VHH binders against p49116. Designs and how they scored, part 315

Target 1, 238 residues: p49116
Amino acid sequence: EGPLLSDTHVTFKLTMPSPMPEYLNVHYICESASRLLFLSMHWARSIPAFQALGQDCNTSLVRACWNELFTLGLAQCAQVMSLSTILAAIVNHLQNSIQEDKLSGDRIKQVMEHIWKLQEFCNSMAKLDIDGYEYAYLKAIVLFSPDHPGLTSTSQIEKFQEKAQMELQDYVQKTYSEDTYRLARILVRLPALRLMSSNITEELFFTGLIGNVSIDSIIPYILKMETAEYNGQITGAS
Key: E = the ipSAE of ESMFold2; O = the ipSAE of OpenDDE; V2 = 0.75 times the mean of E and O plus 0.25 times the DockQ between their complexes.

## First folded at step 25 (VHH)

Design ra7 (framework vhh_ozoralizumab_d1; at its last look DockQ between E and O 0.48; V2 from the best seeds 0.58)
Fold by ESMFold2, look of step 25:
Structure ra7 (fold): chain B 238 residues (1-238), chain A 119 residues (1-119)
Amino acid sequence: as target 1 above (238 residues)
Amino acid sequence: EVQLVESGGGLVQPGGSLRLSCAASGFRFEDYGMYWVRQAPGKGLEWVSYISWDSKYTLYPDSVKGRFTISRDNAKNTLYLQMNSLRPEDTAVYYCATMWTGSSPEDSRGQGTLVTVSS
């Protein structure tokens, strides 16, 4: 009952480390990506419909879709992040690795194809001038995907996805009434998200994580965080 | 040059407490997330805690959640780990660390401080 998302779910403010280095390095890239990941997870867990599904279902959903949410975040924040510059720096690094024969040619080809697909996705979203409301509903559609294996409460998840789809349709028809094909053009972009490899996303953006911790393994801890825990009580400080 | 200096380790009885500190310099500490990791004798590195650049997010593995608390003071460029209810299995060298900033893990962590929990 009620709207799926409130106005607080439309704002998506990413702040970057300062200053931006003249030459990008892995530390800057990993911090920038980590900030986007935490912002995306904080966004997801703040949705009342998501909270209603329970923690086991929440973990399963986010494990299945975190890369798609992250990729939508990259597209939404591409200008703030200077994403084109980051990807160009990664490509130059890969080309140098080929010249120095440090990585297998097959792996480099896979990574370059992924970067190209990511650039095309972000460019297609920029051409459509996707706004903050549209991004919020697209993220909700991706989050509440009932067809992932191993999910519980699939009927309820499907109802939440249908509600996100309905609210997106209503928004687009009211806001872009002269563009009768806008909703169709937006929705056709979503299948490309399933082609993005979470393994390669980790290599591109998260190689700086200590102990080789995968994003999949961190998700339960991120979803259980509370605001009061980081500043509300300092147990053991003396 | 990145420099991380841990302190506060020592010998403590089971059930006791220790507070570790990490003094950071050579980078903009206030803009980067920070970690505590540990290495028990003969074992690999184990992640112990994480705190985001603005302290908004903290993460703990189940082995230490509820007993350990990470914090930071960005004005003093200092990271902390409060360890309570210590157990013999917490015996390890504890390191503070940044993200990977190069090819060597040594560049992204300090020299460590030894914590020994023994009756």
Scores: ipSAE 0.610, ipTM 0.819, lowest interface PAE 1.5, mean pLDDT 84
Fold by OpenDDE, look of step 25:
Structure ra7 (fold): chain B 238 residues (1-238), chain A 119 residues (1-119)
Amino acid sequence: as target 1 above (238 residues)
Amino acid sequence: EVQLVESGGGLVQPGGSLRLSCAASGFRFEDYGMYWVRQAPGKGLEWVSYISWDSKYTLYPDSVKGRFTISRDNAKNTLYLQMNSLRPEDTAVYYCATMWTGSSPEDSRGQGTLVTVSS
């Protein structure tokens, strides 16, 4: 079998709405988050091993790890996104909600702690100066996690995860030969992702989905997104 | 100020077709994914379609997939919804929206256009 990831999977380019408005509103935040989410899921979809698991299994995987993938994406794209500014804006919006007594004190604390965890994680990744290859492999390791409940084909998932880990190891040894502990330093960051609430992430970045729509419920549709080019749609030039 | 103005609604028989339009202004239309949502009488808001900012991706719920087609013209700041094979259950006020949320600010959707499918 060939490698799990190719150079094509290393590219992870997020395009932001431009220019950034002076005041970051919910609309801007949601659009930015949506683009990152779609990019992350489409990245997963582009991996042959992911496709080989079948629709049901790969959907279940993404449902289980979308928050972690999203968070890694935030870290990877933090500079391009001006993540610190986005998070500050979110806090400001949260303050408005507080003033309107829409949130309990406990909930406020939870949300603020989550924001802190996000910031700390992203800062830690920046400090490690994680490159595009390392991010790709970390995302693959997170994606092919066999320890989520309800998964099928766990043996195959585990194999893919191991393959990702091995390829990461090889890459790090080759690229950072003088840093013998780099791999370990990188991998020990992954547990922090499991401490983050998907519900709170959704609330912060994807506020107020219509009806009972959730990221969990929309994931199957996102994974099945069709390119407009095939539908003969008249797309206007921007 | 964000403004969205829907048009194209009307009365149509089952199996018929309609094309909705939404004129957008007050924001950089080309930078944002756009949505169609609908609200049937006595029901909550339901998302009907999504199109990415660059028109690269579209998204449909199963209820309308294969029948509805979302498109956009960024040069004209206009969003479209081609509705084919209309059913009575498609009867609703249709809104153009800039967000997924039904609890979005008032400026996140227009006044809507009524689509009535009846024999």
Scores: ipSAE 0.601, ipTM 0.829, lowest interface PAE 0.9, mean pLDDT 90
ESMFold2 (binder alone), look of step 25: mean pLDDT 79; pTM 0.798

Design ra8 (framework vhh_ozoralizumab_d1; at its last look DockQ between E and O 0.52; V2 from the best seeds 0.54)
Fold by ESMFold2, look of step 25:
Structure ra8 (fold): chain B 238 residues (1-238), chain A 119 residues (1-119)
Amino acid sequence: as target 1 above (238 residues)
Amino acid sequence: EVQLVESGGGLVQPGGSLRLSCAASGFRFEDYGMYWVRQAPGKGLEWVSYISWDSKYTLYPDSVKGRFTISRDNAKNTLYLQMNSLRPEDTAVYYCATYWTGSSPEDSRGQGTLVTVSS
C-alpha cells in the first residue's frame, strides 16, 4: 500500500571516467555506457514492487524494456555524459567508414536514423526540463509495462504501472501547479522509446562489454550481480 | 599503450585453489571495468568474471559462480581472480582484459596464464 518509489529511488548519480580523453574512443564510450547500464539495473532491482514479481518475471520484464530504460538514462544524464559529443564522434566515425569498408549502406542509414531519433528524444526531454522525480516515475512506467509479449503476471505489472502513473500525476500537479499540460507533454514522449532498436544501441554503446555477448543474454546475470558499497576507490595498504 | 600481464597459473588437483593476478599499465586502470576470460584447448573464449571500475558490481556465469571471486586493487593497478573448488573443466589459458572481441585469443590484451586441473 505504500508509495511505489521512495526518495532513494530518485537519486541517480552517474560518475564518469575522468578526465574525458582528448580524443573520444570506443573504450571511453563503452565504459560510460556500462556505468549507466549498471546504474539503471541497480535502480530497477532496488524497487520493492520489482522484487515482488520474482526472478523469472523480473528477467522477462528487463529483457523487454532495458533499451527504453537505458535511453531514459541517456536523456537524464546527457549533460554529465557529454552525450552530444559522444554522438558526434560516432557520426564522424560512421561517415569515415563509408569510404573504407563498404558497411552495408542500409545498415549505416538505419544507424544514422537511430542516432537522429536519440538526439531528438534527448533534446525534447531537455526542453521540457524533466526533473529527477519525473525521470524516476517515467522509468517506473517503462519498467512496469504489461503490454510486452510473453510476460506473466501482467495484472500485477499493470497495477504497478498505474500506481507509477498516479504518483507522477500527483507530483506534477503539486510541483508544477501552473503548468496545466505538463503531464500530458511528458507522457507523449514515451512512445518514441519503442522506436529505439536494442541491436543498434548495443552497436553504438556496448562493443566490448563482455565480448560479443548480447545484453539480452546477460540480463539474468546482471540481475543477480553482486553489489558492494564503495566510493570508486580501493585503499591499498603497504 | 595498454599492457596486461597475467600470472599465478599452474597445475592443481581437482578441488584445489589458485589465485591469478593481472598487472596493468598504459591506461587509467581505476577508470575501467575489467574481465577475466578463458580459453580451453580447442574451444573459443569464454568470459568467467567481470568487475566494475569501483568494484561495486561483479558478475559471474553459472559455471563459476560461488567458486571464483574477482577483485581489484586500483592503488596497485592489479586485477585478481581467486579460484576455489577447481574442476577439470576449468583447465584453460586465463586472460585478463579491459575490452575484447570474443572471436580470437589474439584480441586479448595479455599473454595469458595456464591453469591445469588434473590428477
Scores: ipSAE 0.554, ipTM 0.790, lowest interface PAE 1.8, mean pLDDT 84
Fold by OpenDDE, look of step 25:
Structure ra8 (fold): chain B 238 residues (1-238), chain A 119 residues (1-119)
Amino acid sequence: as target 1 above (238 residues)
Amino acid sequence: EVQLVESGGGLVQPGGSLRLSCAASGFRFEDYGMYWVRQAPGKGLEWVSYISWDSKYTLYPDSVKGRFTISRDNAKNTLYLQMNSLRPEDTAVYYCATYWTGSSPEDSRGQGTLVTVSS
């Protein structure tokens, strides 16, 4: 079989609303996060191996790892997103909630710690100067994780993960031949992703979802999003 | 200030069609995904459609998929919802929104337009 990823899977371009407003409101944050989320999930959809697992398995995988994929995306797109500014805005919004006595002290601590973890992770990735290929393979390794509960086709998932790991190894050896420990340094960052709460991430970036809507519940729909033709979506109405 | 003004609602018989419009102002409409949400009497808010900022993607819940079509004209700062094969259970106040919530204190939705589907 051919490689797990192609050069087309390396491209990960996030387009931000422009210009950035002077004051980052919840809408701006949510839109930015949504674009990243959709980009991440659609990236997954573009992988033939992912498609080969079937819709049910695909959905289960993404449900299990969306937070990790999202976080890797944050790290990868931190500069273009001005992530530090976004996080600062989130903190400011949080302060408003605190003033309104809407959050317990324990919850505040949890949220603030999560923000810290996100910042630290992104900073650590920046320090490693992770390139687009490495990010693509890391995302693939995270995506094809067989150790999540309730997954089907775990053997196949594991094979894909191994393939991702091997391709990453080959790439790193080829590209960074003088740095024999680079692969190890990169891979040891992955455990930090598992320590991050998907619930808190959702609260920070996707606050105010309608009703009982959650990222988990929306994932199947995102994976089934329909491509709209430009001409078909523009109505010359009145 | 974000302003959204919905229109196009009314009384229609089951199986009928309506086209809703939403005029947006006070923000860069072309930069944001837009949503239609609805609230039936005695029920909570329900999202019924999403369209990305560039109209590349649309999203529908199963309840309206195949019947509703969301579209937008960024040049006119207008969002549309074509509603076909309407059912009594579609009766609700429909809102356009710039966020996944209709209750945001930041005026993420408009005043709404009432759609009544009845024989």
Scores: ipSAE 0.539, ipTM 0.804, lowest interface PAE 1.2, mean pLDDT 89
ESMFold2 (binder alone), look of step 25: mean pLDDT 80; pTM 0.814

Design ra9 (framework vhh_ozoralizumab_d1; at its last look DockQ between E and O 0.70; V2 from the best seeds 0.66)
Fold by ESMFold2, look of step 25:
Structure ra9 (fold): chain B 238 residues (1-238), chain A 119 residues (1-119)
Amino acid sequence: as target 1 above (238 residues)
Amino acid sequence: EVQLVESGGGLVQPGGSLRLSCAASGFRFEDYGMYWVRQAPGKGLEWVSYISWDSKYTLYPDSVKGRFTISRDNAKNTLYLQMNSLRPEDTAVYYCATRWTGSSPEDSRGQGTLVTVSS
């Protein structure tokens, strides 16, 4: 037994390319988004409960939920990323595409509606003042979702999700003891994540990460990525 | 102007090794992830390795994992690919890139270096 998450899983610090260019470009946007994606995947695979499910189950879980984890990450890091500036640049580019008749009106409408929903979600999370502990537990609830088709070990996944829910409840009750409805307000935000399209997220943020392959197809490689652990201390002759 | 210059290709026997280099200039190399991609004769572009800006993460497709090692030296603006246990199917022009769409050449891709694996 033991807690699902430790304090090391609460730290979620995104480092941006520096400095932010005066004119945003696809390289800056894709690098910024890639850093968030890799941070999110590193976070997920560092969780002992996730490691216990095995590689095939891990791949299936992340394929099903990567966009929801990514969207929670966008909301958590919206200020440090200057996300509103990035989305404004994307909107301007889309409006130029309409002016030049490059895309169908239906596709542009879908993409603009997605951007609006993303902005609304991020604003609602900021208005609720969701803290880092709450984000960590919300990510765990999304990650350990037993409802996705094709999953093995659904009973174990459900137990981990229930544990994440219990730990969130305990945290909120202790930290926000005078706000009886805070847990309910937080949990009611989660259904909006199911409305986010992974296809549109790829178009907005991941053009040029791995050429023309989808995030879904590279997830097994991201989960197997080799991680160089930095020694934070000067040791020996190294 | 972004400039990428690959070197280190050549003719090698199956089972042999080569080390490729890519000298980068004209952008902040230390801020961006880097790729090695390849194009075999008559084939499209294939991703063969990725390294994050700070070298913390490296990714490989199954076709090269365990045989190829990507690395970078941000102080020298240089990207490397160590290729071991080379096979005839590794024969290709190898490119370094900061980004690519897979469907057409991008300005952020070099001229390439030819690797030929042949008895």
Scores: ipSAE 0.630, ipTM 0.828, lowest interface PAE 1.6, mean pLDDT 85
Fold by OpenDDE, look of step 25:
Structure ra9 (fold): chain B 238 residues (1-238), chain A 119 residues (1-119)
Amino acid sequence: as target 1 above (238 residues)
Amino acid sequence: EVQLVESGGGLVQPGGSLRLSCAASGFRFEDYGMYWVRQAPGKGLEWVSYISWDSKYTLYPDSVKGRFTISRDNAKNTLYLQMNSLRPEDTAVYYCATRWTGSSPEDSRGQGTLVTVSS
């Protein structure tokens, strides 16, 4: 079998609404998040191995890991998104909501901690100077995780994950031959993704976008989205 | 201020067609995905369609898939919904919106246009 990923899967270009407003409103945040989410999902769709698992398995995988994929996307696109500014805006909006909706202190703490974790993760990835290939492979490793409950074809999923890992290893060895521990440093970041709540992520980035509809519930539809002009291609408007 | 003005609703027989329009202003329409939502009498808001900012992606629930087509003209700041093979259950007030939420602020959707499908 050929490689799991090709050069086409390395490209991950997020286009932001332009120009960025002086005041980042919920609308701007939600649109930005939506674009990233769709880009991430369509990236997954573009992988032949992902397609080979079938719709049911595909859906289950994405349901299980969308938050992790999204978070990796945030890290990868942090500069283009001005993520720090977005997060600051989210905090500001949250403060307003706290005053209006009487959120509990515990909930506030939980949400703020989540924001902190997101920021720290993205900062850590930036410090490692993760390149496009490495991000692609990391996303693949996260996508083809066999350890989620309720998955079918777990053996095949594991095989794909191993393939992703091997390709990453080969890439890192080839590209960063002088840094013998780079692979380990990169992979050690993945556990942080599992500590992040999908519910809180949804609340922060998608509040009001979907309303009472969860990301989990719309994932099947996202994966079935009709594409104009670029059937099956990862094409973000630049 | 965001303004959305829906039009094109009316009475139509089952199997008929309507084309809804939404004129958008007060924001950079071309930068945002747009939605159609509807509210039937006595029911909550239901999302009907989504189109990305660049029209590259569209999304439909199963209830309208194959019958409804969302489109947009960014140059005209206008959103469209072509509704074919209309059914009585499609009777609702239709809104264009910048979000799906049933609790969206007033500035997130328009006044709506009534679509009545009846024999």
Scores: ipSAE 0.672, ipTM 0.849, lowest interface PAE 0.8, mean pLDDT 90
ESMFold2 (binder alone), look of step 25: mean pLDDT 80; pTM 0.817

Design rb1 (framework vhh_7n9e_1; at its last look DockQ between E and O 0.89; V2 from the best seeds 0.76)
Fold by OpenDDE, look of step 25:
Structure rb1 (fold): chain B 238 residues (1-238), chain A 119 residues (1-119)
Amino acid sequence: as target 1 above (238 residues)
Amino acid sequence: DVQLVESGGGLVQAGGSLRLSCAASGFRFSEYGMYWGRQAPGKGREWVSGISGDDSYTAYADSVEGRFTISRDNAKNTLYLQMNNLKPEDTALYYCATTEYSGRPEDYWGQGTQVTVSS
C-alpha cells in the first residue's frame, strides 16, 4: 500500500463568500462555516483509505469527529477566514441575545467559554506554526480514530490511524530535524479538540443556516454530495 | 443510470473458493470506491470489503480478513471478490455497491449473487 496521504491531500483551500459584508451577519458566518465543513468532509472523501471503509463506517467516523475536523479547519484557515473577526462578530451577536434575555446566564458562560477554547486552540496552533502537511496528518489521525463508540472495523481504522501517525512522524523528522520534540508538541494539542462541544459549535456556526437540523443528521448527505451540487445549494441560499 | 451486476456465486463446500465479479456501468467507475456487502438469511446487510477508486487501498471486515481479497479492473469497470477458505457462515447474498455516487441518500447496489457454503 502507498502512503495514506498524498500531496493532493495537503491542499486545503477554503474559498470565502464574496463579497465580505461590512458587518459580519449570521448568514455570512454560517455560509463560511458551511463551506469549511464541506471542504473538510470532501477532504475525507478524497482519502483512498477512507473510500475503502464502506458507508457505515465512513459515516460513523465523520459523525464522531466532524467537530474536531471542523476545529482543525478553523485553525488552519484562521487567516483566510479572519477567524478573530468572525468570533468577535459571534460574541457581538451573543451579546445582543443576552440583552434580549434569550439565553440563561449559565448558557452564556458556557458559550463564551467555548469561544475562548476555540480561540485559544487556534492561537496555539498558530504559535506552533503548523504547516499544511502537519494539518493533513492531524486531520487524518482525528478522522481514523478507533476509540469512538459504535464503530465497526476498528482494526482497519486503527491501522489507518497508525499509518497517519507514522507518516506524520517521518515528515516531522525530515522537515524539522532540529526540533526533536515537535511531533510531541503537535500531538499533545489533539486532546483539546475533544474538549470542544459539538453542540455549541453547531449553534455558533450553523444554526442560522440549517435551523433545527443537526450536523449529525446531514453528514450522510454531505458525504454523497458533489462539489458542484454543494456550491449550487450555497449560492441558492445566499 | 447506475447499474451493477454481480456474478460468480454458487454452491461450494467449506474450505472451497469462489470468485465474484461485478460489472459496473452508468458512472465513472474509477472515481468511486466500491464495496462488497452480503446479506444472510434473516440478517441485515453486512459490509464485507471495500476498495478505493484508484485501487490503492483495500479494507476488510474482521470476519473475512485474510480469506477474502477485493480487487478491481478500472479498465473493465469490474469489481472482484476472491473468496478463499469459505465457511458456512459466509453463506449469503453478496452485493456489489458504490456509495459515493451523488444524487441519492441510498447506496447503489446490484441484485446480488448467491453464495452458499455447505458444511
Scores: ipSAE 0.821, ipTM 0.924, lowest interface PAE 0.5, mean pLDDT 91
Fold by ESMFold2, look of step 25:
Structure rb1 (fold): chain B 238 residues (1-238), chain A 119 residues (1-119)
Amino acid sequence: as target 1 above (238 residues)
Amino acid sequence: DVQLVESGGGLVQAGGSLRLSCAASGFRFSEYGMYWGRQAPGKGREWVSGISGDDSYTAYADSVEGRFTISRDNAKNTLYLQMNNLKPEDTALYYCATTEYSGRPEDYWGQGTQVTVSS
């Protein structure tokens, strides 16, 4: 077996709905987030090791980690997404909901704490100047997590995760040879991903999904969607 | 329009070998992952082994690792499973499947070929 990831898995190019509106709205935010989600899922399914695992395992892995992959994607694409502007718009909408008495104070506190954690994570990744190879390996480590309940083929998944960890280590040591502690600083950020709530991520970024459909329920459909079909859905073309 | 046709099953004595084949048509075979599954009498389906579209990665269930070898010939649109050191516990209907074909939320499966291992 060769490397877990090739150069094609490092490319992660997000395109945003155009033009960015003068006043961000729920539809623009949801469209932008949907593009990132689909890009992240299509990235996962392009990995040969993932392709070898079969439908039940593939669906289970992605259901378990989609929020972690999405969060890594937010950090990686924060500049092109203008994420700070999107989060500011979300905060403004939440403050308007308080003024209109539409949300409880306890829920608002919970959501604001989550936004703060997300901003802190993204800022820490930017401070470390995480590159595209490092993001790709971190995503692979998160994807091939053997610890999730209900997984089949746990031993094979563990082997793939260990390979992702080894390849990240080799990459960092070769590319950042003068920075002895870079790998340790990167790996310390991984636990924060498990603290991100998928329910709150859905509320923040996927408000307006038709029929209150959860991301968990549409993952099997996303994984089977052709890239051309996805591009048509994003642009509204049939 | 996807068609998957398994062959090569049969009756074999414990310790013996069989080679299963799966002829594939109706899709771009080399671009999709493929796998073998099996269903023993009175039991649910069990994933056995998978292989990536570009043939660079394989994976095996613990119960068959070291005894079974999955392979594919993308020029012939054919998936294979070499089964060595067969045990009575390997008795099942063996089927091949795609992992990533678009068009519906579940993988496409063949009709299967019966493997029976006797002592």
Scores: ipSAE 0.608, ipTM 0.847, lowest interface PAE 1.4, mean pLDDT 85
ESMFold2 (binder alone), look of step 25: mean pLDDT 81; pTM 0.821

Design rb10 (framework vhh_7n9e_1; at its last look DockQ between E and O 0.82; V2 from the best seeds 0.00; counts 0 for: pae E 3.8 > 2)
Fold by ESMFold2, look of step 25:
Order: structure tokens, then C-alpha cells, then sequence
Structure rb10 (fold): chain B 238 residues (1-238), chain A 119 residues (1-119)
């Protein structure tokens, strides 16, 4: 079969809507997040092992892990997105909502905890200086997770995940030969992704994209989006 | 329009072999993954095997692994399924399908070719 990923799967270039507004707003945040989501989904569909699993399995995998892939993308692209500025703006909006009594205290607590977990995850990845190859393999490990409920073909998915793990190990050993424990430090970060709430991610980043329709419901359409339309969303061109 | 035409089905005794073909047209065949599915009477559709567009990866359902081999000839726009050591449980309508990026959420699939395995 050959390598699970090639150098073409390492490229992960997010371009932001231009011009950047003087003040952040819901539409800019939603467009930026949509570009990251599209980039992540089209990255997944470019993987030959993903292509070999068939549409029902592909849709089920992405529905199960889109938030984890998106969160890895946020960490990888945090500087390009100005993620810290976006999160600060969201916190300020929440503080204003408290003063105006527009949100329940329980909801605000849930959202603040999620923001803190996201920031901690992104900071930990930055401290480790995770490179593009490592991100690509981490995303593959998350994508080919056989332990999500309701999946079919779990033995094949597990085989692909094991291959991603082995290729990551080989890459880290070759590239970071003097850092014996780098792989272990990277892999212990993955469980935090499972604690990220897809519902809160939708509220933080996607409320202006699709109204009240969940990302889960549009996954099949995102996966089928024409390359020309996808490129237009990434670059802001047609 | 995408067209997928299956052939090669028939009646065979248990332990026998068949080779299915799927002629594809109306899209850039080598750019898309292809797969075989099957449906027995009164049962839902079952994914059987898939292959990437560049032929670098294949996958199989547990029930057929080791017995079936998927392949493609991108020069002829044709998908194949070599079925060996057939069992009565393999009796089904076999169809080929593709994920063609036309903005449709559904796969394109053929009408199918019947495979009947007698005990």
C-alpha cells in the first residue's frame, strides 16, 4: 500500500478573509472558521485510505471527529487566524451578556470552560513546537479512530490508525532523534480533543454560517463540495 | 451524466469464483475512489470493498477479506472485483459506486449484477 500520508498531505495553508476588519465581528469569525473547516474536510478526502472506505464510512468518520480535526486545525493555524484575539473578543462579549443578563449562568460557565480548555490545548501544542508533518499524522490518527460508536469497518479503520501511529513514530525518530520522549509528549495531548464540545464550537465559530443547522447535518455536502467552490472559500475568490 | 454498468455476475457453486466488472463513464474516473456494495433480498446494503482513485489503497469488509480482490484499470475506466471461494452468504445484487464531487451528497451507483452462490 505505501505510506498512509505523503508530503502533499503536510501542506495546510489557511488564508484569511481580506481585508481584516478594524473590529472583529461574527461574520468575519464565521467565514474564517468555515475556511478552516473546509480545508480540514478536503484534507481528509485527499487521503487514499479515506477514499477507499466508501461514502457511508467516510461520512460517519467525519461526523464523529470533525470537532477534533477542527481543533487541531485551530492549534496549527492559531497565529494566522489571530485566535487569541478572537477568543478575547468572545470573552468580552460574554462579559457584556452577563451584565445585560442575556445568558444563563450555567451556559456562560460551560462556554468559558470550553474556551479555557481550547486555549490550554493550543498553548501546549505551541510549547511543543509541533510541525506540519506531526500535525498531519495527528489529524490522521484522529480521523481513523475506530472507537467512535456507530462506525462500520472498524478493523480497517484501526489498521489505518495503527499505520498513522507507526509513520508518526518513524518521522519523530528520524527528525527529532535526540528527543527520545517527543512522541509520548505529543500523543498525551490527544485525549483533550475528546472533551471539546461540538455544540459549543458551533456557537463560538459557526453561528453566522448556517443559522441554526448543525455542522453534522452538512458534512455530506462539505465532503462533496466542488474543488473550484472549495478553492473560492479558501482564497476569497469565486 | 455519470454512468456505471456492472457485469460478470451469474450462478456459481460454493467454493467457486467470479470476476465482476464495472464500466464507468461521464466523469474523470482516476480522480475518485470507487467501491463495490451488495444487497441480499430483504436486507440492507453492505459495503464490500473500496479502492482509492490512484490505486494506492484498498479496503475490505471483514466478511470478504482474503477472498475478494478489488482492482481498477484507469486506462479503461473499469473497476473489478475478483471473488474467490464464494459462499452462499455472498448471494446478492452487486453494484459499483463512486464518490463523484458534483455537490450531491449521495454516491453514484450502477443497477447491479446478480451473483447467486448455490450450496
Amino acid sequence: as target 1 above (238 residues)
Amino acid sequence: DVQLVESGGGLVQAGGSLRLSCAASGFRFSEYGMYWGRQAPGKGREWVSGISGDDSYTAYADSVEGRFTISRDNAKNTLYLQMNNLKPEDTALYYCATIEYSGRPEDYWGQGTQVTVSS
Scores: ipSAE 0.362, ipTM 0.765, lowest interface PAE 3.8, mean pLDDT 84
Fold by OpenDDE, look of step 25:
Structure rb10 (fold): chain B 238 residues (1-238), chain A 119 residues (1-119)
Amino acid sequence: as target 1 above (238 residues)
Amino acid sequence: DVQLVESGGGLVQAGGSLRLSCAASGFRFSEYGMYWGRQAPGKGREWVSGISGDDSYTAYADSVEGRFTISRDNAKNTLYLQMNNLKPEDTALYYCATIEYSGRPEDYWGQGTQVTVSS
């Protein structure tokens, strides 16, 4: 079998909504996030190994790891997204909500901690200077994680994950031959992704757009959407 | 409209072999992953095997791993399933399927071909 990922899977170009408002409103943030989410899912769809798995398995995988994929996407697209500015805007919006007594003190703390974790993760990835190939393989490793509850064909999933890991190893060895421990440094960042709450991520980035609908519930539909359909149905409201 | 037509099923003794075919039409066949599923009497649909659009990757259910081989001919818009060392528990109606990411909520399935494995 050929490589799990090709050069086509390395490309991960996020197009931001235009124009960027002077003040980042909830809609802009949600639209930006939605585009990233779509891009991430579309990326998954483009992987032949992913295509070879059954629909149920595909959907289950994405449902299990969408937050991790999204977070990796945020890190990867942090500069293009002006993530720091977005996060600052989110914090400001939260402050307004606090003033309006819409959130409990405990919830505020949780949300703020989540934002901090997210920012720290992205900063850590930036410090490591993770390149496009490394991000692609990290996303693949995250996508083909066999340890999520309820998954079928875990043996196949594990094989794909191993292949991703091997290819990443080979890439790092080839590209960063003088940095013997780069692979380890990269991989040890992955556990941080699982510490992030999908619910809080959803609240911060998506609630303003999708309302009370969960990302989990719409994943099957997003996976089946074409780019044109997505632009028309989700981002077309801008 | 998407159409999937399965063939090649039949009665075979345990340990025997069958080769299923699925003729596909109505969509860009090579752009989509294809799947075989089966439904045994009184049971739900079960995923059996899948293959990527570009024929570069295959996947199998644990129950058929090592015995079944999925393949495709994109030039002929045809999906195949070579089934070796068949077992009575393989008895089912076998369906060809595709997701075809078209914004539709449903997968596309053929009418199926019956495979019966006698002990």
Scores: ipSAE 0.838, ipTM 0.924, lowest interface PAE 0.5, mean pLDDT 91
ESMFold2 (binder alone), look of step 25: mean pLDDT 83; pTM 0.837

